# VH-VL binders against f1miw6: the designs that were tried, part 5

Target 1, 251 residues: f1miw6
Amino acid sequence: MPHFAKPLLRNIITRNLFNSIKKKQCLQYLQTLRTLQYDGFTTVYFGETDIPESLVTGEDFSDGYYMPTPTWCVVHAGGSQGWVPWKYRMFLRDELCIKQEDNLFFEFCDVVKKAYGKCAIVVKERRRQDATRPKEGKETEAQAHVPSVVNLTSVTCCPEVAKSYGHKLLTLPSPYNYLNPLDSAWSSLKWFIINNRKEFCLQSVDGVYSYQYILFSDLISKGIERINLSKWRTITTKVRRWENYYLGKLS

## First folded at step 14 (VH-VL)

Design v3
Fold by ESMFold2 at other seeds, look of step 15:
Structure v3 (fold): chain C 251 residues (1-251), chain A 121 residues (1-121), chain B 111 residues (1-111)
Amino acid sequence: as target 1 above (251 residues)
Amino acid sequence: EVQLVESGGGLVKPGGSLRLSCAASGYTFTDYYMHWVRQAPGKGLEWVGEIDPSGGSTNYNEKFKSRFTISLDNSKNTLYLQMGSLRAEDTAVYYCARDYESGDYSGMDVWGQGTTVTVSS
Amino acid sequence: DIVMTQSPDSLAVSLGERATISCKASQSVLYSNKNYMNWYQQKPGQPPKLLIYAASTRESGIPARFSGSGSGTDFTLTISSLEPEDFATYYCQQYYSYPLTFGQGTKLEIK
C-alpha cells in the first residue's frame, strides 16, 4: 500500500465505525422512547441553553479590546404538554453558580411526577465526553468554531434519581439535533430577546450587577411565557416527523 | 385578507443562483410555519422545506438542504428561498404556503400564485 | 421517503356521478389513532387548495360532496355528485414523516 493512502484510509474506516455506532444508538433511543410512550410514560425534554449578555445588550466587542462578558445558562423542560410547571433556573457560567444546582434534579423529578406521573426524561448527550468517539477521529476534527450551545449540564441528571420517582432517563445522541424540541424553543427565546431587548431598557443599568440580573431575568421570563402550549405542541409534532424519518431510514 | 405574493423568479444559467421572496399580509406572520413547494412543468408537487418565523427553526427536504436556504425578515413579513448551484431539473413554479395547525394536524391552507424559475443552458 | 401512490392517474366521470380517487402510502401514516394525510385540489393555472385534512375532515368552506376516508396506508377521496367546477387535479399528501410528500396527482376530467 502507498504511504499516503494509509492515514486517509484509517480515518475513513474510523469515521464509518463511529457513524455506525451513532446510528445504532439513535435507533435504540427511538425504539426505547416509543416503547415508553406506549407504556404510558409522558415525554419530557430537559435541557439548557447559553445566553451571553452581549445577546441581551446588543453590544459588539469585535474591536480587539479584551472584555470578559458573562454567559448565563438557562435550565428548563417541556414537551407536548407545554413547559413543565417548574420555575426555570438561571446560572452564571463561573465557579460561584455551581452551588445553586445541588439537588435540583430531585426537585425536578418530584415536580414532573406530581404533574404527569411517570415520565420519559430526555437529556441531550454531552459533547467531548462521549467515550464511544474514536480518539483518531478527534485528532482529525478541525473546524472553525461553530456557535452551538455548549451544553454543559449545570444540573446532574442521575438515572437512579429518575428511577426512584418511577421515571426513565434517556440520552438523546448528539448528532441528531433535529430530535430535540428544546432546540426550537431556545431559538424562539433567543429571537424574542433580540427583538425585545430595547423595551426592557437593559443598557441603562450601569455598574450594578443585581440591577442587570433583575431586568435580564424579566426579559427571559417573558420570552419563556411567549412559548405557549400551542407552540410546544407544534414543535414536538415537528420532532415526531423527524423521529419517523429516522426510524424508517435507520431500521 | 390573507395574501402571499411571490417574486424573484426568472431565467438563470445552470450553476447560477437566485433568491425568491414571499411577501405575507393580512395575518400575524409569526404565528404560522411557512413552506416552499415547487411544481415542475406538467408535474406534481414537491415539498422543499419550512421555517418557523417566530424563531428561525427550519426543516428541509434533505434533497435540497445543501443547495437551498430558507430565511425570513420579520420586519418585512417576508419569506425567502436562496437557491444555489441550480440545475435544469430545478425549473419549476415555486409556491410559498402558510401552514395552518390544529392540534397535531396541519395543512397548507393559503398559497401564493407562484413564481417561475427557469434554469437553461 | 414515504411514497404516496394515487390511482387512477386520470379519471373521466359524467356530471352528477360519483368520483373515487385512491391514495396508498408506502407505510402507515397512522399515529396514536390519527391519520396524518391531506387532500388538495389544483385547478389549471392556480395554486393548490386544501380540501381535506386528517384524512376525513373537510376544510372550512369545502362543499359536503367532498369526503375523505381510509386509515393507515389506504385512503380515498370521494366526490358524491360531480359538478363542472370539480375539474382539477387532486393530490394526497402525508405529514407523518419528513420529507412531506405528495402523490403524483389524479386528473379528474368531465366525461
Scores: ipSAE 0.746, ipTM 0.904, lowest interface PAE 0.9, mean pLDDT 82
Fold by ESMFold2, look of step 15:
Structure v3 (fold): chain C 251 residues (1-251), chain A 121 residues (1-121), chain B 111 residues (1-111)
Amino acid sequence: as target 1 above (251 residues)
Amino acid sequence: EVQLVESGGGLVKPGGSLRLSCAASGYTFTDYYMHWVRQAPGKGLEWVGEIDPSGGSTNYNEKFKSRFTISLDNSKNTLYLQMGSLRAEDTAVYYCARDYESGDYSGMDVWGQGTTVTVSS
Amino acid sequence: DIVMTQSPDSLAVSLGERATISCKASQSVLYSNKNYMNWYQQKPGQPPKLLIYAASTRESGIPARFSGSGSGTDFTLTISSLEPEDFATYYCQQYYSYPLTFGQGTKLEIK
């Protein structure tokens, strides 16, 4: 195939337009959030994190045997009132029976309505399925102004379901993850797991790992409990300092 | 008694790197956010960043984010500042400080004596 | 960034007299009726020392002659009766917004 050169200036202009769109989305998100807070909506952050089982057991490559370790997904929610009084969900990402449970978000909306009244439910924007690689093809041209999409593997967060309970669903723009206090909560959970995982043993028996699921679930439960109300208030206060920064910078 | 002791300062050429340490004692290390704050000779105070020892979460002054990394060793109650791509303007006394938080309020209630970093040819 | 501007840059005050240091934020640091700013004292060759947090609350062990006042964008540190150990540079600092920022400092000299 013949070689041809693409204009460098066009690539710079396209990146600047994307950055401008994301800055506008962030400002709109923050202004909407502050309006809802002023109008008496309770802010609740809803999200998921991956906990690879190797984080708990300590991965072993010593003998040249390699076994893929499964990744667990934890789904929960919290805010300045602490964790929502809703049992978090945990599932294995590599199971054939992974399914979207539409009633889960419906149940969540009911629980937060009963606990807090009307809520501003914040979910992190998910990029398209190939978010980890650069988008340099023709598809990128067609999708320059694509609206935000939520892509939880276990839960579809439907704005109409939230609205039916008097809630508002907001999407946090993807480049601004530090505006999501769940990221700090998940980091605290993972650090708790690392520092308390002595009860798990990585066993190499002819290349087969042994796992103790009951202790893993107990470890997760205890890690979530240690992220108490005081901790939640601290991390949401830190997020507010970032919100104030961006409200000033992007205005 | 609560005590913070910085170390690891010294002379380094532009473009070089240096790791500062802050050893904490006399309190429960994981209960308090920790800060790095610097002060250029004859100048005021400049906040570098902070870290939560109980979770590893960091917040940086965006000015330093690409060149500086804050980290911890909880087994040693020690805070670190890894500095790379150093410039002459990074010449300063570097302090670590403990952040006391009560509700929404905070203040750096305990400071170390500082360690001096000099970046020159 | 929120710029904290102190005035004056330096101040000479006689022992036993009142000293007043101003700090002005480039935007309000008030949220939910709480002011997110602190005052620090720094003597030569020493680290800063927290004097006042929450704009007006003295840190433990700070003498009653130190007081903070103001709200929103305008803040004042007052030393009601200057003593020899009060020779230092004083900094205001906000924690309303990242990055945390300090004023440029006010050097207090005892006449």
Scores: ipSAE 0.738, ipTM 0.903, lowest interface PAE 0.9, mean pLDDT 82

Design v4
Fold by ESMFold2, look of step 15:
Structure v4 (fold): chain C 251 residues (1-251), chain A 121 residues (1-121), chain B 111 residues (1-111)
Amino acid sequence: as target 1 above (251 residues)
Amino acid sequence: EVQLVESGGGLVKPGGSLRLSCAASGYTFTDYYMHWVRQAPGKGLEWVGEIDPSGGSTNYNEKFKSRFTISLDNSKNTLYLQMGSLRAEDTAVYYCARDYDSGEWSGMDVWGQGTTVTVSS
Amino acid sequence: DIVMTQSPDSLAVSLGERATISCKASQSVLYSNKNWMNWYQQKPGQPPKLLIYAASTRESGIPARFSGSGSGTDFTLTISSLEPEDFATYYCQQYYSYPLTFGQGTKLEIK
């Protein structure tokens, strides 16, 4: 059964090759990170999360007519030292589509240099792993990732900019989410929003935006503040336990 | 007083499912990671996994993560362990435990009394 | 996975005497000059209880007769003057790497 066997064999070979590449990338990432830490680089995780406006309002779209709600992007950084002493940024996703902050990463690199000296700046790989549907080999949109530049959706992260400040920019392979402490920080922020959003809305306002950007920004600010130094130390220690696991597993 | 109380254990047939509960009281539930740890009859302790109540982040022993799910309800200060596709070797006392973590050390400083799960035909 | 191996499996010691329990990790659990391992006590019919954290630091309320020592891969729990309430099984546990793992336990019997 050559025709049946060929599609199954291609799936197995494609998945095995992809898994091998991602395992190699993860091992290289971990070995590089540990070498930089040994050489005195401070590890800083730089990343973003999406906060849909519906998360803040609690609105439900079950009535049959659907109007898209805005999505906000929060950009921040942290590590075992806590949040970087850098004001996080908020972008509306529409701004990302039509305009992007040009020198934000440049400013970030300057701030962390002044705060910590040379840093290993870790950014999550933007290229999403889509294991449910093969997108390999045809569409150039799957290759929108620039090889010399690692981008968040809101910020361009150039390795040469990092290098000019004495930093090293590292890319965390996308399937290994346990290795990014920002994922835990973002989950805690979203938890805070869900459980405190009513306290940040004006009671008398009805029918036209139940909250203002100022109230939304204050909610986000308070949520970030609750992720204190102790929490960051816990999160980064748990990530290190995963690093040790993967270093042993991937050998 | 800080207390953890497990419930939901019982007799279940192989291939069955069971949900364990752990009710927490006497402290701020969202400040501490919570663990599930099990102990088969006459055997030692085996870590199942943990969860952060302040964000829902989980870390599993890979041995269990295809069959077991840790979850919680913050409004009730309750931790859950959903167990599926149960086998005879899952017979054990299941403990919940609170994780004290300073960032420089950690330890399971408060444990429940355990709830017994028996998987038998 | 890091295997924690305790010895002996069981130990009988007279009241007032010293008991020594060893624990060996299959790889070093030392990081940043700290040993990422703990000791627990489990009395019959009870859940485990944290005794010693960070290899050598006594948890609050634990009597001074309990002490922990060692580094890297080799660790020791010592009970300097055995009391009747010390009859229990003792477990070492590492938290250097996931999954968290316990030793197989050492049952301490009063001779």
Scores: ipSAE 0.764, ipTM 0.911, lowest interface PAE 0.8, mean pLDDT 83
Fold by ESMFold2 at other seeds, look of step 15:
Structure v4 (fold): chain C 251 residues (1-251), chain A 121 residues (1-121), chain B 111 residues (1-111)
Amino acid sequence: as target 1 above (251 residues)
Amino acid sequence: EVQLVESGGGLVKPGGSLRLSCAASGYTFTDYYMHWVRQAPGKGLEWVGEIDPSGGSTNYNEKFKSRFTISLDNSKNTLYLQMGSLRAEDTAVYYCARDYDSGEWSGMDVWGQGTTVTVSS
Amino acid sequence: DIVMTQSPDSLAVSLGERATISCKASQSVLYSNKNWMNWYQQKPGQPPKLLIYAASTRESGIPARFSGSGSGTDFTLTISSLEPEDFATYYCQQYYSYPLTFGQGTKLEIK
């Protein structure tokens, strides 16, 4: 009798349980969001995207030379009212240590309170990896003060900070990316970059990171500006159609 | 004057592939989502999917997403529908349509004349 | 998926008379006090044409004899005094939820 049937069945059962948990999380998220909207909360989507520098320069890596390229992180927020009136942030993710901006979420909560009043602030759930993988190197004093300074992955969003401004912080479950209008906004930004980068292109010379930063900032700023209020209203309406789909399908 | 012109229809065998085109003119192509809608002979309308020309974001009828791909070329103001693994039930007139969206309502306000796809042995 | 069911499948009506076409959604398409559905007209050999959006608002250039009514799940298209150019097939369509879906169509014929 084959012993391999038991491990395969166990993997199938584990996957089905995971999917059921995520469906319940999605329903809870949607029900909470609709309740907050009914109660007069303005919905604001807060998030980040990574822009590889190769997307901006258009450099071809097919010639066999391997070199790591730096990646920019853009942090912004928006909703049916357009981009929030808050200056987006850019961080360079390279091999150097970069500290996460400590008070960024606190400032954001203050800005949206003044602009919109009480908000339902939606952030995308970080996809967790298998926690059983060993990490290289042990950290002294394994206390969680601040995210690691080796790589800046995301901004820390504290529910108590949001609550202190009268906001509610919601987490959007990771498998349901159609429910995040920022994904469409980020796609529009990246398409703008691809189609306009030649007008912002500079030729590579040693020691030109300051010029690259200025040109990348201008290109990204123009791309964000192109995603206007009308565009935001369209993509949030499309997200609502997905919300209605999942509310019907998962109920 | 807004105009949409489909092309690329024809006869294809089951399991084959076909790429439809929709040439747009008379408006700013990147300002409007674009749809594909099909109509089998003597039947009603069926939505295939949509794409945002200003970002490449797509929304598909899940019925088709494993076999159909919507794409575009902004330099040519052209929308594409790549169809693979074609079946007899895919025989239809395929329309492209422009999505007017006010944020308060939306509708397919401009349609092409359609291009006919016939899937037959 | 939201199923849009029209009745009747076909209808014969004399010129100058009133025509009424019904559309029933399998679930409500009402959100934020708006009905997220449209009506389209399709003449033989032609693509569809948008007539009515948001259940009751006429598209630009559509004659006043066309009117839409209803809410939630039950909708009606009314043509108050038929003209020769009104003989066509009519489709309702919801855009409340993905996938976008159309009714099966109602063919309006001369009696």
Scores: ipSAE 0.738, ipTM 0.900, lowest interface PAE 0.9, mean pLDDT 83

## First folded at step 15 (VH-VL)

Design w1
Fold by ESMFold2 at other seeds, fold request of step 16:
Structure w1 (fold): chain C 251 residues (1-251), chain A 121 residues (1-121), chain B 111 residues (1-111)
Amino acid sequence: as target 1 above (251 residues)
Amino acid sequence: EVQLVESGGGLVKPGGSLRLSCAASGYTFTDYYMHWVRQAPGKGLEWVGEIDPSGGSTNYNEKFKSRFTISLDNSKNTLYLQMGSLRAEDTAVYYCARDYESGEWSGMDVWGQGTTVTVSS
Amino acid sequence: DIVMTQSPDSLAVSLGERATISCKASQSVLYSNKNWMNWYQQKPGQPPKLLIYAASTRESGIPARFSGSGSGTDFTLTISSLEPEDFATYYCQQYYSYPLTFGQGTKLEIK
């Protein structure tokens, strides 16, 4: 073995083990999802996106001065049936430190049960900052990490709550972003914001942000409504083509 | 009626770059995904990728993802293909095509006439 | 990637006669009792034109002499009573899975 090759070989081996674990998680996710769909579960994707205030205002920081701007978090859900008939939630990111442990998931499970019956509720796992090397894991097929709670930043998603309504909670592995149709829906919302924000801007008054919140809420509401059933069917159909790709590639 | 017009093709050296354009007219540009498809001389069709004009979401043939970028200018109803690190094998006619999605079927229902890219020394 | 294999590569047929073009997918393209594949026609110097979608449904404006059939992995394009304008290259294309892929083409020539 070359003297300079030792550190590179360890990095390659560690990366390959991490990728192998993620590939197995993705394959298991897809096989479980397809089994649930075959068994009559309605697939619903539950998630969040961040909308920084600068996206709404269009502010340009090119003059060299920067002040932190608030970031809004939007929580919603959808699938091939369109948006779930559940009032989406907006949180100011600073406020989320106060409200992270909320019963919103319980309410959500009740709403989707009434709307669709039993659901496969898909939540994208949170990205980990140190994802290049597994922290504790040596790979074992017989023993897999099963988190007791799957959390969004703003909402706790408990598998037992989902099960109590007859649902199944599934976790979408982090690196497989093509498999989450909410990502495309969020992109469409942000596109709508960028192209329509001038209609919703009002002249600022010193230190008063309540009218901007009202205008911002109307902008978000209209953007959500523009992502209609036809758009959702297109997005979910394209995600299925990625699902078929990964099922073929990983099996 | 519905029309797609490609431009920006030409002769380029290996390792070079080129940006292709596709001007769309006669329909609501933001309602339809748009594709790039290429055809090497005397060969069949090869899908490059697609983009959603109403959100910027892209799906690429992974073969091209590292070298090609699909983008849009909605104010001009124009689709772009930025091609980098070009190789002789990228020599082809490049088509843009409109994607029709009904939920029950999909198809590239409108095509441009194509623009020719030649990569040679 | 799903490979779409057409047969034959080239076919010579007389005007007024019937032509049959085969397309095999390397795996099934059936989902929800629908076949996620199309047929395109391409004349020299022209872009492709959508001919048949969902394996068997003609696009608007396509003459009745064109028909598609098959399911799963095996598909057929049939052209009854050939006309001079039908001499072209025909491509099958699947949209079941990314990447979208086309067959290698079948060139239909006049005998």
Scores: ipSAE 0.792, ipTM 0.924, lowest interface PAE 0.7, mean pLDDT 83
Fold by ESMFold2 at other seeds, fold request of step 16:
Structure w1 (fold): chain C 251 residues (1-251), chain A 121 residues (1-121), chain B 111 residues (1-111)
Amino acid sequence: as target 1 above (251 residues)
Amino acid sequence: EVQLVESGGGLVKPGGSLRLSCAASGYTFTDYYMHWVRQAPGKGLEWVGEIDPSGGSTNYNEKFKSRFTISLDNSKNTLYLQMGSLRAEDTAVYYCARDYESGEWSGMDVWGQGTTVTVSS
Amino acid sequence: DIVMTQSPDSLAVSLGERATISCKASQSVLYSNKNWMNWYQQKPGQPPKLLIYAASTRESGIPARFSGSGSGTDFTLTISSLEPEDFATYYCQQYYSYPLTFGQGTKLEIK
């Protein structure tokens, strides 16, 4: 067996083990979700999206100078009842690295409890950044199904905080993107931004070069409100058809 | 009056490509998912997939996902079906249809007249 | 994939008589006490038309002679007194699970 052949065999074995683990995780997630729904839990999807400032302004730097554009993280939640009546949050990506989160998830759990009672809070699994193949330790942790803190990039989601409000925190396996209605909601928000970003432009009086400036929070707020209850009902209904597909396929 | 008008059908050789169009009018295009459905000569209906015009999200019949792409142009209120690596069994009338979703039921409530694709040597 | 099987494949019925078309799903399409399936009518040379939704509710403008019934896996479309415009092919369709699937069709012909 040449060295080149060993990496190919290792990739095949690693991919098969990863796929088997992720299938089991997805089936467990769906079975747990349906049990909670049967038991009267309201399903709420809690998540984040990245919005580069260039998407909002429409600007690129065609003058030839390289400069990184800041990226905003928007955190919100929704379900078949629409957006949760909770003020979404925005963070700069760099701020997340230097700041320990305060009681944001605690506040969220309190709000959804008051709005809906007990909730199944679904958070998308953070994707592994380093490997296309499972490591032995990662496979063991995934198979063990032990309690752990489930984090968004911007927010720590503690299962014990959720439990103290009568909620259940669930992790949606990352390869199954069709199972997260927030992905469709975020796509609609970005579509809205692209098509409506001309609001609130500023121009330089010296006239040589002008950049358009957009009031960030107002544009984002309008985009979120445009994703109304009817839209949320549509996307959650379509996610359910994928849930039914995977329940049949992965059993 | 809600109308859907397909175009772009025709004769194409096996292995070829074709793009179908569906022009929508009489309603707010971005409020409704849109479907592609096909019907081979003398056969029943087969769902190809759907797209959300207000965000570009798609759901495909896995049978077609590797060869067919659904897209749209909101400035033209137009839905597209890009078909590649065409085979004789892709010969069919292709319909676009509007998805009505109430939260309590769904249905393809408006259909176009269809456009015919013929794949033959 | 959920297979929707219709019977009969074709049916010849006289004007003014009753027609009954059956559709069987390979698994239940019942969710939240609702049946996630529809009936469509297709006349020759025309696109399909939505006829009955949620198994039993007529679409707007559909005559009262059309009715749907059944639950879970077994569904029936009934046309109580056939009119000339009712001779067409009828399809059941489920939207419980992806991919969306149609029955093979039942052709209703004049006897």
Scores: ipSAE 0.796, ipTM 0.927, lowest interface PAE 0.7, mean pLDDT 83
Fold by ESMFold2 at other seeds, look of step 17:
Structure w1 (fold): chain C 251 residues (1-251), chain A 121 residues (1-121), chain B 111 residues (1-111)
Amino acid sequence: as target 1 above (251 residues)
Amino acid sequence: EVQLVESGGGLVKPGGSLRLSCAASGYTFTDYYMHWVRQAPGKGLEWVGEIDPSGGSTNYNEKFKSRFTISLDNSKNTLYLQMGSLRAEDTAVYYCARDYESGEWSGMDVWGQGTTVTVSS
Amino acid sequence: DIVMTQSPDSLAVSLGERATISCKASQSVLYSNKNWMNWYQQKPGQPPKLLIYAASTRESGIPARFSGSGSGTDFTLTISSLEPEDFATYYCQQYYSYPLTFGQGTKLEIK
């Protein structure tokens, strides 16, 4: 055409389509979740958090010297029944690549099946910068024969693996920050770490060289234990109040 | 025994800001969410929001989220409400309250005496 | 947002008589066979006080003359025999959905 739609109108139309898609996805997520709950599925939130080593040690690199701090990824799951009876996992992150275990999600699905029966497994959608790039040229060709997967940074979550155990895998759209109780659990873990890291240090006394040692794995394990069943029930109940809000607002 | 004491209220002009405090004592501060609730003169109660002292997680009445921030200092067992861009309609007594949550019911079982905020030109 | 509407706005009752206060929610607050709403009492110059939770269960230390009933959208607070300390404003409050909301209040006055 001799004229192209104004850049501002094109941006407004693109922004409106994106917002509309995310609202529809959230409403569909909530409706599907409630249907699964009515059908007897146990809701389980599966996710991860990053724990930088500096959070555990308290080290400060602002002395005019920059060092990248190692970051650990903790993977776990829980719901109104508490933490899943499954040993949480820890992975070391590289800023250049991500390692994902092949069978971890398979093992997880087996554990929750044995513990709760059929589950609605909720995984938070990753926010991606690359999803906003415009597409050039002709109509998009999709490869529909491969199953779609929802990836955590460290774990591949395949819907067909969940289905093979009688589970349903659901994706929670990222813009809805109140709908994932794991976010509250992770915040509580990090606050526990900050406020208890001194307690887990070993130190020599009286004229001997002082050594401070932080038992990293014990600190994480203790922090997870402190997020008990009562706490899980509280945070999932508060998430349900947000679910009720969004069901009313978006429908 | 269990006590909540608000402070920091006063007179402020529209567009101004104010920080309220709520000092808690007599219980384990990190075991209970904490609320802010306000009451305009001669009016009913309005929920502002809540915070988890054991992790910092917040839930706001969306009406206030752009202008109000709830925070805390666990070392002082103190809850804060930072209020900005104040309007005449924000004139109220502001209460802090302790949340009891069993998983099957919830209630604000302990309240402070309130602190008065007046927004007037 | 769930609107909680109380009736009447004020009520004048003699000592020893019965008072009944109504609260209606704009949508059901029933979930898992439980009603997610409370009643609070507020005396002049004082903060609110939790009176009844889960629609019908009295909080510790609340006299037996206070009772709550109802389900779904329609709730009542009953004071069976009024005493001097009962003259206050009463609020219903839902916690089914965010934001938490209160009724506009019912002022209970002496005749």
Scores: ipSAE 0.787, ipTM 0.921, lowest interface PAE 0.7, mean pLDDT 83

